# Designs tried in a protein design chat: VH-VL binders against q86i44. Part 13

Target 1, 197 residues: q86i44
Amino acid sequence: MSGQNILKCKKCQLEITNKIITNHNSDTFHEQCFVCKLCSTPISDPYFTDKETGDFYCAKCEVIRNDQSKPLRESLGFCSLCYKYFRQNEDILTIDLERYHIGCLKCTICKKGINNEKYYREKMTSKLSNYCCEDCFEKVDKCNGCNSMTLGQTLLAMGKNYHANCFKCFKCSEIIKPNSPYSINKQTNTPSCQKCN
Short names: E, the ipSAE of ESMFold2; O, the ipSAE of OpenDDE; V2, 0.75 times the mean of E and O plus 0.25 times the DockQ between their complexes.

## First folded at step 4 (VH-VL)

Design a18 (framework fv_guselkumab)
Fold by ESMFold2-Fast, scan of step 4:
Structure a18 (fold): chain C 197 residues (1-197), chain A 126 residues (1-126), chain B 111 residues (1-111)
Amino acid sequence: as target 1 above (197 residues)
Amino acid sequence: EVQLVQSGAEVKKPGESLKISCKGSGYSFTDYWIGWVRQMPGKGLEWMGIIYPGDSDTRYSPSFQGQVTISADKSISTAYLQWSSLKASDTAMYYCARGPSYEITVTFGDSYFDYWGQGTLVTVSS
Amino acid sequence: QSVLTQPPSVSGAPGQRVTISCTGSSSNIGAGYDVHWYQQLPGTAPKLLIYGNSNRPSGVPDRFSGSKSGTSASLAITGLQSEDEADYYCQSYDSSLSGYVFGGGTKLTVL
C-alpha cells in the first residue's frame, strides 16, 4: 500500500503479512520467529534474549544454557519462595532476577501455579508484586482510580474497586484512607473527603 | 496526585531550535511510558511518539520519524520534545500524556493515555 | 487523512441520546485492538473518558458508555447536558503503522 511503512519482523527483518506478535516493547515478530531457540515453543513472559546472538530463551532453557559456563550448583540455585534446590532439568520460573519452582508462584485469583504461560503482574512495592495467569486476566477488573489491573486486596468504595492509594477526593485529590469518612455527591456520583464536605 | 506539567508557550521563527519539557509527579516516573501528541490549530489529535524513561527506548509515528527528537531524564522525572529547525507548519499545541505501564501491559497495542499535561503552545511565524 | 473515521459533528437537545461512531479497518479495530475515548472541553487538554472499549475512569458519569463491534466502535451519551459540549476523539492502535492512531474528532453541539 502506497504511503505506509511496511511492518517488519525484528528477528528476521522480513515483511509481516499474517498474524503479528508484539512484545512488551512493541517490537513485532512473525509468530514463528518469536520462539525459544532451544525448545522451539512460543515465547511467554518471562523470557531472555542473548545480547550477542539475538536468540530468545524461555525461563527453563535459560537455566540449561547457563549450565555450560557455571558449576551446576551455582547455575541452578534454589527457589526464592520455598528455599529448596532446583533439580537438574526442572522447569524454573525467573521473575525480577528471583528464581522459583513453577508451582511455587501462584496466581492470586485462581491460586493456580504460574509457569511458562503468559502472565500479568501488578506491582505493589519495589520488592512485592501480585501475579495472575492468562485465564484470569480477562476476568480482572481495573482500578477505577488509576485504570491499571487489580489483583490483591482492594478498597471497595462506591461499588467499584480501587488500589488503597487510588481512592481520592474529587475536590482536593488527597487519598481517602481506609475507614476515613467521606461523602458522595449524588448528582455527580463523586467522593469528597471530610475536609471538602 | 498524578500530574504532568509542561513548559510554557513558545514563539519562534522558522529555522530556530526548540526543546519543550513535561515533568511528571505523583507517581513513579519509570513505571510508565510518556507519549507526545500534536494538535494543530482547529485540527484533531496526532500521536507523535512515545518514550520509556527507564532506558530511553523511543518509538515514533511514521509521520514524525526524523522530524522531532523525544528524550527523557529519569533523574528529574522529565520528558522532552525537540526540533533542530522549526517550520511554520510546526505551529500547534503539543501535549504530553502518560502511556502504558511498563510492568503490567503485555500487549502494548491495547494501551491508552490516562493523564495529560496542560499543553505547550508553539507558534512559529516569520 | 485519519486512519479512524469519525463524523465531524453531531448535535442533540438536552436529555436526548447521541452516538458518535469511530470506523476503523482490519489493521486496527478489526485486528482486535481496544478503543479508547477522550473528551476535550473548549480550551482544555483532552481527558480520558472511556478505556478498553467500555470502561469508565473514576469521575466519569455512567451516562457515557462505549462499545465495539467488528471494525467500528461507538460512544453513547445519554441524558445529554450542556456541559457535554466538547470535541470527542477515539483512539486505537494500528499494526501496519506500529503506532497509536486517533480519530479525526467529533464536535458535539448541545442545541
Scores: ipSAE 0.000, ipTM 0.435, lowest interface PAE 17.6, mean pLDDT 79

Design a19 (framework fv_guselkumab)
Fold by ESMFold2-Fast, scan of step 4:
Structure a19 (fold): chain C 197 residues (1-197), chain A 125 residues (1-125), chain B 111 residues (1-111)
Amino acid sequence: as target 1 above (197 residues)
Amino acid sequence: EVQLVQSGAEVKKPGESLKISCKGSGYSFTDYWIGWVRQMPGKGLEWMGIIYPGDSDTRYSPSFQGQVTISADKSISTAYLQWSSLKASDTAMYYCARGPSWEITVTFGSYFDYWGQGTLVTVSS
Amino acid sequence: QSVLTQPPSVSGAPGQRVTISCTGSSSNIGAGYDVHWYQQLPGTAPKLLIYGNSNRPSGVPDRFSGSKSGTSASLAITGLQSEDEADYYCQSYDSSLSGYVFGGGTKLTVL
């Protein structure tokens, strides 16, 4: 068409009317078309292209698809950290429905591998969680707001440790940000933000 | 010391409702899953389901889904197993047992470290 | 019905060794799920004896040991004592049932 500046997705050949993704070759894609074939996660460098199909694979999934054991062990699943398949006779560690080889998951504090012994996790995270072994758990402070362990950075407030998102105003329930002023009701031992004072 | 104390024995008629209890003490009740296990007279152990008292997330065995309701009241550290309408085939010993901590997955690798003394339920005409 | 298969009974004399097997399938033990063992003395609740294939809780003597290979697990009891007379249950997880499974139980008689 004359006079129209229409960008087309290289993968599906349809017009791009929303967010445009470009690769190193200046090819343009729909956001939903520039994704890994196996995990459907948006592609970032480095990535791989199958020469026969034109499908894209992220670095993690390229390791999976090139695993020589895949045809024999697909039903046993694969490790969420190293992306290699499990052997039929090996022990596995399962956390939040994700499976790991013994030794692939490490304690955040002592860096030793977490095996099929007791382990503990910091529950207040997004997709990723922090983990520790039983020995380290006995020495870790808990968040006073959510009663979960604190493995990362914490806010020290009212003489107690809190996750950043767990220290809240008693009156409005909004998060009291690090280094922000707050007041304490001495009778109830509850905090209130500057706006609610 | 960690203890799970269950309610006393029950004798019921078919069609009656029943709710039995399991009270935890000596640990943080909301930090551990609680499972229920049935043992019919002279038979083995059967897993019925589990509950996490902190948010009442409940998982049932396929054989018991829809037959029973598992619940918990964290304010009194008590888990419950209940029937809307008992059958003679519900005659059994029922155990509650503490599962792993909320920080340890209850999926695929779970075990029960402390057990209640059991509640005998007899359903007869 | 039991998903995990155990012999219904086993016997031994005091001081001897006995082994109790637990046979599963590709959907449970064969899929890599851990095996745990419980001891049930007559008239009492079950007690955790072995967890995570081979680990002992505090207070369980080292004459009790667990192992796992392929689709099966075993509980070994050495130096048998009269106090060991009990029912023993293995337990694992089954992916096809999406749930925990117990063996049928083995009655140990100390002769």
Scores: ipSAE 0.000, ipTM 0.433, lowest interface PAE 18.7, mean pLDDT 79

Design a20 (framework fv_guselkumab; at its last look DockQ between E and O 0.01; V2 from the best seeds 0.00; counts 0 for: pae O 9.9 > 2, off the site)
Fold by ESMFold2-Fast, scan of step 4:
Structure a20 (fold): chain C 197 residues (1-197), chain A 125 residues (1-125), chain B 111 residues (1-111)
Amino acid sequence: as target 1 above (197 residues)
Amino acid sequence: EVQLVQSGAEVKKPGESLKISCKGSGYSFTDYWIGWVRQMPGKGLEWMGIIYPGDSDTRYSPSFQGQVTISADKSISTAYLQWSSLKASDTAMYYCARGPSTEYTVTFGSYFDYWGQGTLVTVSS
Amino acid sequence: QSVLTQPPSVSGAPGQRVTISCTGSSSNIGAGYDVHWYQQLPGTAPKLLIYGNSNRPSGVPDRFSGSKSGTSASLAITGLQSEDEADYYCQSYDSSLSGYVFGGGTKLTVL
């Protein structure tokens, strides 16, 4: 099987293995990718798409994020989750290189805000990440290839969970794509891609 | 194992351009930011900037914004630090270091877990 | 000028304990950002020694320990050995500078 015939999430550009969400214009998404960026609620009509980031916002959150009542604090730049400017008198959370509106950083599992706490981030793309708090991290399944958390869609192969990019051919180390044929060496219990068999 | 290998020492004159490199191996290069740190002779460590190789998102220390350019080529797992016009005050040891993971953070404020061996840049007339 | 303040030098006798302080402000350590420590042996690149205030990477002996309180952090070294002679740097994140900050460094001498 070719990767061209496999459905891709329009938001994160990664392949969808079994759960598919379809919007009104027939675009396909992972369940976790078709949610409001600010409130994490599954998207339903009407919704809005940010032109710069591709992020989705429900009608309620679109009104909230576009509140123009306060002057911009241009020296602080953009929130790294919603990509909107900070305004005067807004509380901001700064973690490492990134600044966030206080309400933007939430645990994907429990939906509670993350502030001044240890947190775990699963990167999907340069603009999309899943977050979880320390308490929820212990409950998250881990990828068998990298031993990191699996908050989003995973590939189930050989009875184990993998990130899409972590299930690799034992012989050539190339990524074995979702729905692509592979063989299991019964002697070593390792996978091999089609060209290495 | 994880390694960052930097280009060799450079001896330059003021006004010359220079581009030094840092090649990562033993890990997925696009899963970590790469930082650059300066150490002037007999002085301490100064963070210069950092780049995410997956999309070349780059952040600079205020002291180095406009002084240098940080770039990366993910196809060869290499990050770069470059000057358009060197000054004698650029004489220093330059380190690259692996920065924040894009997969998870376990600290409030990140650290640099693996460092290159350093590139000595000497600028004199 | 360094944003995080360390003593320029510290010394101890073999087998004894020394501590190296790292003093910050409300925009870095005082804001809750974790402190990390690096060891730089003469002529070598820095090596991560402590991360997240008190955690040791694999291979770092337990005689190295870290702690944090208020706007300050401390690195403790017990059972001093001659091989510990090095420069030690603390590092944190500073919200007002939006970047990583290092202490000025401490030269440890084992007498």
Scores: ipSAE 0.014, ipTM 0.537, lowest interface PAE 7.4, mean pLDDT 82
Fold by ESMFold2, look of step 5:
Structure a20 (fold): chain C 197 residues (1-197), chain A 125 residues (1-125), chain B 111 residues (1-111)
Amino acid sequence: as target 1 above (197 residues)
Amino acid sequence: EVQLVQSGAEVKKPGESLKISCKGSGYSFTDYWIGWVRQMPGKGLEWMGIIYPGDSDTRYSPSFQGQVTISADKSISTAYLQWSSLKASDTAMYYCARGPSTEYTVTFGSYFDYWGQGTLVTVSS
Amino acid sequence: QSVLTQPPSVSGAPGQRVTISCTGSSSNIGAGYDVHWYQQLPGTAPKLLIYGNSNRPSGVPDRFSGSKSGTSASLAITGLQSEDEADYYCQSYDSSLSGYVFGGGTKLTVL
């Protein structure tokens, strides 16, 4: 607290009244709290921290620990977006045989992570998709050609939004590109390309 | 460049003690594990144990735990394998081999990249 | 018995292709541990031949290759030469034993 000169061990959160160990980040520890989990050797650079347990490992023991854990690490797989391995008991989002960390996929509109909540998807290629959370889905424009959501860039035609490949001649179904001439049938309100007029 | 040079052949009787050596050169001796491997006459390779000379951390195969002692003297870059009381069944070729390092970006699934020439130990009554 | 099983012997004529199998279990190769291979010429120490399933150290000819699938691994030698006559060992890690394990070895005879 401000106004008190109490040093607390970052690992155990208890007051340090004896020898104080300081790491390269100026964090403070009890001597017994800043040791390698496997060999109990006092920690010095380089060292490694298990983010889930807070345990420290010296470089020598990190080699052994990684060797012992290789099958589990390999069997859990890795995220298809960031290519980092999954941890034990981590929730994993699976889409079309691709696996992702919760939070690595983000809503295209609000940029918040997709968290196994209801979501919506617009497939762009075999490997690339845009995603939308439920809240943003209620506000997203719809394509006037296919009535599906539009998350990427759109074209404006007849005063309305379309996917680039969804503005088609009513008669021949050919795509009407931007800046291409077209006609509108007054009775049906449908576009026709120049050749089908 | 990297060399592991082992002590010479030994002829012993059952019940005698023995300590054989493996001297490493051409690399940072304290930064690599050193393993010991037994090969009985006409038989295959058997992993006995491994030591990290930097701090003498020692790990044994279950088959050899309590049967031998693995040690190192980092001041002379030498690892040792020793018996307090030899048996006739200890007759074999013994190899030392360099194991994994503490260098960054280590490929796991460890292998032994450099081997000593072997020390033949013969125990007969 | 050996934790990893290899055929006791294999033979081939010069120029032929031979393979040496290494069969493990769910606690070693089947758990995803790498397989390494060693060549031991008569009267000499073993020498690393293949590491990490399929990688060749400098100085090993590209006619030596390794692969791994399921609970098994294989060493292939193409263009067989008389100097290839040796014993060959596979090696992996076993989680049940918390240690390194070798195959029983395969004697390659060049006819």
Scores: ipSAE 0.014, ipTM 0.531, lowest interface PAE 7.6, mean pLDDT 83
Fold by OpenDDE, look of step 5:
Structure a20 (fold): chain C 197 residues (1-197), chain A 125 residues (1-125), chain B 111 residues (1-111)
Amino acid sequence: as target 1 above (197 residues)
Amino acid sequence: EVQLVQSGAEVKKPGESLKISCKGSGYSFTDYWIGWVRQMPGKGLEWMGIIYPGDSDTRYSPSFQGQVTISADKSISTAYLQWSSLKASDTAMYYCARGPSTEYTVTFGSYFDYWGQGTLVTVSS
Amino acid sequence: QSVLTQPPSVSGAPGQRVTISCTGSSSNIGAGYDVHWYQQLPGTAPKLLIYGNSNRPSGVPDRFSGSKSGTSASLAITGLQSEDEADYYCQSYDSSLSGYVFGGGTKLTVL
């Protein structure tokens, strides 16, 4: 760029003709612009910047601000995956009666964001699920027990993948736990637990 | 077809204990929360609590905490609501209803999509 | 008394449009929690009518619609029919109570 090296205040965007304040990012400010939004005191380290408004807060006032905003944060709820509170006006994805930050919910296979369109869910625990987009679903290996997709950790037995709870004794239908002894019927290629073999 | 079938009407005296049931069918019982809702005669709906049969995680309304016990037997796809000592003020219709299908905590969009037929409980001297 | 406030009664003639309001607060509807509606016909169990503010379950006619704005929600019924005579309840979640909450209910009379 050609022209005079005019310094502008990052906050008010006006030319600085008097005392220049420079922060740790090398941004320049008027002396009266680099002040705490709450107490109007000149900013000194450490200070905090509101990500939405760009306002500055001194350390003392940041504590107050956090306390004041606590009820709002709590009222807005939190993401079912990352457990961070939602912010005002954030785009939220609702899937399976749960709310998520956009971007938190991703396909386990291709890592693309899951939207509220067609998706597939693999339940892992009472608190954890894997998701698969429509594009990847057909490419994913299926559980030999339940014929559903296997996205997470699986049990490999007899050359086939199983969900942990889907690997069952052919005779008594009890779940054969990982690393538990079992026998294989050579004719039917089916597993039997230790109690039934 | 998803169905919730509740136990029959009860006539009790104050001080007696009671346990009513709600049996789910036509879906995976352990994958959905089950809620209990009270409706006093001529009054509105009151949420009492909710249970996830998969792990028996149970949440109560503050108004009903300690007043009732919610439980479930997933082996027979049945949820329960019980009182240790009934009061005349417990006279009401009680509904069970299927709640959210997630294993997470209570969410923004939780609703009840299927309802039992209700159990009428009458408590009188 | 109820966390969500509904008018105790509304009425309309057949073919008319009626609306039922559900007024909440910053800890429920205003916090962004969804509003759901239930219809309870006389002598029957409640039935889900609207979920997620404006969605209709299968079998619910399109003359039923829901909306939400600010701390309030509304159920609209167009082309009112005699069979619509029932009690209607809104429902949401309240963060301050850490629980589900119902409106007080609205009795709809078809004149």
Scores: ipSAE 0.006, ipTM 0.523, lowest interface PAE 9.9, mean pLDDT 85
ESMFold2 (binder alone), look of step 5: mean pLDDT 92; pTM 0.948

Design a21 (framework fv_guselkumab)
Fold by ESMFold2-Fast, scan of step 4:
Structure a21 (fold): chain C 197 residues (1-197), chain A 125 residues (1-125), chain B 111 residues (1-111)
Amino acid sequence: as target 1 above (197 residues)
Amino acid sequence: EVQLVQSGAEVKKPGESLKISCKGSGYSFTSYWIGWVRQMPGKGLEWMGIIYPGDSYTRYSPSFQGQVTISADKSISTAYLQWSSLKASDTAMYYCARGPSYEITVTFGSYFDYWGQGTLVTVSS
Amino acid sequence: QSVLTQPPSVSGAPGQRVTISCTGSSSNIGAGYDVHWYQQLPGTAPKLLIYGNSNRPSGVPDRFSGSKSGTSASLAITGLQSEDEADYYCQSYDSSLSGYVFGGGTKLTVL
């Protein structure tokens, strides 16, 4: 018994287990990965890609980013998600040690603005994180490898959800990559990579 | 702790100039915006404008742009609202209120957490 | 006119529950901006009652609660007391006006 044939999202590099979105270049994405960063609407042509974050912006929001981006003052800086300056009267949301336009931070699950009651974070890279509001946190699946929440895309293997870096060989602890074959130990229900089996 | 103390009531004639004040204490004055809100007799609250005292940058409601001037002197932790020429229709209670933190915002769209006691301005012939 | 719509008055007897609505549009509450509520007792300055849709500042009794759905928000007061007699204002931010907006206010009369 082995797992196989995993399609990966070009944006997040994780397995596509649900609906697949394909662009005109035949790149595949999770539905939630091929959306405008500011308005959360599914992307359609024409669209723009931020070179620093890899995030997508629809034509309308690209204009809004440009129009609203002017320095308030040097010490306020710019948004860590869209890399545009804060407006003089704009509210600034501070999470951890970074600042965001309030419109840039939305729940990954329900797509509404995150209020301040509580929010939860899944960090993917230094510049990419998924967030969810308190109401949605109660509903999120847990990673079967680390038992922490999963907000974005997951690797579906052995009928369970995993963060990409959490699906590991039981014997050698090396990460089992998407489309790499593996074996399942029927007694322990644990995976083993090819070289360990 | 945090207090905003406004100047006393004013009685003026149309055409006169006026400058009222709002002094902050108990917090870092340059860490928060200061907003001004008008309440005409028997009417509701209207946002007039806001100032960041650290650099005196101002934003006005469209209805009040050009009608008033908002300023601040951070050396004495005081914000001001002024008219070059008062009209009878300027008769109202004027409140200052502490607005968003320039460093931290914990909600989408800011609120006013501490309010001055108000300055009553009466303009009559 | 007010950008956010509130009923001009609401009334209840002691111990009852009252609800005050605040109706906005797609440029304010519908755009995801939070709703905040202020209480103004007769002859006094407004006081922050609810912020961020549903949070209470220290000192505000749990009889006061807020909620938000779609383009509207509501303030609920349970166990109504005579001390609750006041004007109540909702407030949000409007992206089309690039500024803060208040509701027209609701006068609460107890008994």
Scores: ipSAE 0.006, ipTM 0.460, lowest interface PAE 12.4, mean pLDDT 80

Design a22 (framework fv_guselkumab)
Fold by ESMFold2-Fast, scan of step 4:
Structure a22 (fold): chain C 197 residues (1-197), chain A 125 residues (1-125), chain B 111 residues (1-111)
Amino acid sequence: as target 1 above (197 residues)
Amino acid sequence: EVQLVQSGAEVKKPGESLKISCKGSGYSFTDYWIGWVRQMPGKGLEWMGIIYPGDSDTRYSPSFQGQVTISADKSISTAYLQWSSLKASDTAMYYCARGPSYEITVTFNSYFDYWGQGTLVTVSS
Amino acid sequence: QSVLTQPPSVSGAPGQRVTISCTGSSSNIGAGYDVHWYQQLPGTAPKLLIYGNSNRPSGVPDRFSGSKSGTSASLAITGLQSEDEADYYCQSYDSSLSGYVFGGGTKLTVL
């Protein structure tokens, strides 16, 4: 029986009485039914549907499930950059609890793969970092705000390099945006934003 | 020199909450992960979880996910381990330890180089 | 039970050599993850003894050495001394658990 106010989940065919999730086709789902089969993360565009099972896969997991290149090592997980499973008997690079194919991590300066050698990381987040091999490390400038290396975009302020979010007002600690007015105390070499001047 | 100093011993009853601390000194606190390890009386070491103080990214052992909360306050170089409701089975020595470097990593060096002295937690009665 | 298997105890006389084994599986040591070793003297916190399979931190005597082969690792202690009496733990990373794992520990007794 079809009722006007009865919404059914496209995946499980049962009535939805709580939060309703809708896709681009106007299909409705329980929140717990519109998730990636492999990683259990809530689905968002783009996503993929297995035609035989009706299961959903996020973009990352679709790449993982379609990796046909060599026998998989599911127990070893997958590369955090390319999202493909590790192959049997291949070397795995481990950085701060994340796993990578050796060839997936490249030095930002020389563009060569980081291959089980000592390397340096420009920390941005646990998921986003720039990497530098040992040979290039001595050529890297340091951020004057956080004292960490600078490989990506930087601000040049007061004759020194800063990560964009490391150039802060000395008085209020708010980030001084690029092209924003600021003052400097030339004796202490400290910046202050317009409102703290 | 690098040091991790933990809070003192605790004696608690089942159902009580508890928060213990681990203060780092002698190094840049936001350049390293901090791990927590449990050792029950007469038993071996069990990894509980690890936190990066710079952004509070936290990873838990499957056995401890949902059982404890790990946090950090980088402004005072201190990491925390917290229980909302203690059980008698939580009686153990708890260690904090400095984990891998966030800025500088030697490949395959996921180890704990400096350890706190331990905090003995006794849950009884 | 522990994910990494160590003998519960080993013993030796002063001046002898002892070896402590650490046996893993394809999801940890067999997957290529490094093995690290810790020494825990009675009543104290663990101390890093060996890292990256075979490297020694500053201050650790040459008498301690590590090795790794296949799914197993070994800690060798030569020239045993009474102050070596302690618990020894191996540690690696396990991909199926997505976390660090310790061996069950080995109590070394010096005769």
Scores: ipSAE 0.000, ipTM 0.468, lowest interface PAE 13.4, mean pLDDT 80

Design a24 (framework fv_guselkumab)
Fold by ESMFold2-Fast, scan of step 4:
Structure a24 (fold): chain C 197 residues (1-197), chain A 125 residues (1-125), chain B 111 residues (1-111)
Amino acid sequence: as target 1 above (197 residues)
Amino acid sequence: EVQLVQSGAEVKKPGESLKISCKGSGYSFTDYWIGWVRQMPGKGLEWMGIIYPGDSDTRYSPSFQGQVTISADKSISTAYLQWSSLKASDTAMYYCARGPYYEIEITFGSYFDYWGQGTLVTVSS
Amino acid sequence: QSVLTQPPSVSGAPGQRVTISCTGSSSNIGAGYDVHWYQQLPGTAPKLLIYGNSNRPSGVPDRFSGSKSGTSASLAITGLQSEDEADYYCQSYDSYLSGYVFGGGTKLTVL
């Protein structure tokens, strides 16, 4: 239905503009959204879907995530991404008082799991963050407004990258939204919104 | 003030059982791992194992797995190291030390920031 | 046998600089795991001296510094003082053994 209709990924609910993957139920996905949650390999039959999260698991990883051979660590609760209990001798990553299996967090750049190594975090909201492994950190651009790393979507303005909330009018300090007109004082190299012209 | 206070020196005979203790104070005992380290007379430091008192998750050095038992009683903020049958080669100073904070239950890159005063264990006939 | 190799002894005169090496392998320091250093004065428990390769806890003089390169780490002590006579231990983590590892220790003598 390309050209007249928009196909959306069932997993992320965003428009599919590249290769479309279709499962046996005729649901459509981005290629990168139809992968095993734990090992990141493309899904093939047989596979399993977690009914609470909607995440997919290959046969090998389904056995691993449901391994009942180790005692539960009930005091630690559930992984905040996969909603499975932690077990004895599992490595756990704790961020903002929420716990994750070591393989559940993915680098936003290389898509590999963040495991037992240094990580870098870009906080987007109180409940949402982007993560980056050490190798990818050296390659990321910095926001020109706050000088912190940019892992997610950025605003390109005045030839420089900004977090959406970091590109502000010099006169009123209000955020200049994407696609909104602004003026530049070339002598001071500062932006101003149209209201403050 | 963070403190780890260990039980007093012990003199035992080969074949006897022993349980020594390490009591934490001045911090949340269930938020940190407790490690045990052996130092034989005139020798260096050897890591024996660690325990997370919040749920008693215990990990041993390969050299000490099955040789000792590490346990903890969180109700009295105390960790334990136990032998079922002592040998003369167990003669050593034993230290407990505070390990990583629960935010990271990964042993990679972790260190011991506060140490107990040590318990000298002498095993001789 | 220690997994991390340190010289058994090192010596220097008051006011001089001394360096203590800690040599590991690809499964520990070479794998990127941090190196930590402990000072053990005669008859006392070890005390954390350097953590995370180069950081000093509160109360540790800046005469003590740490560094890491490749499969090795070093502890440097400048302006040696008699009170620095002690045993020094490096510590890291070993992925092959899945555990903490200590160096064999270095006895520092201030002549």
Scores: ipSAE 0.000, ipTM 0.461, lowest interface PAE 15.2, mean pLDDT 80

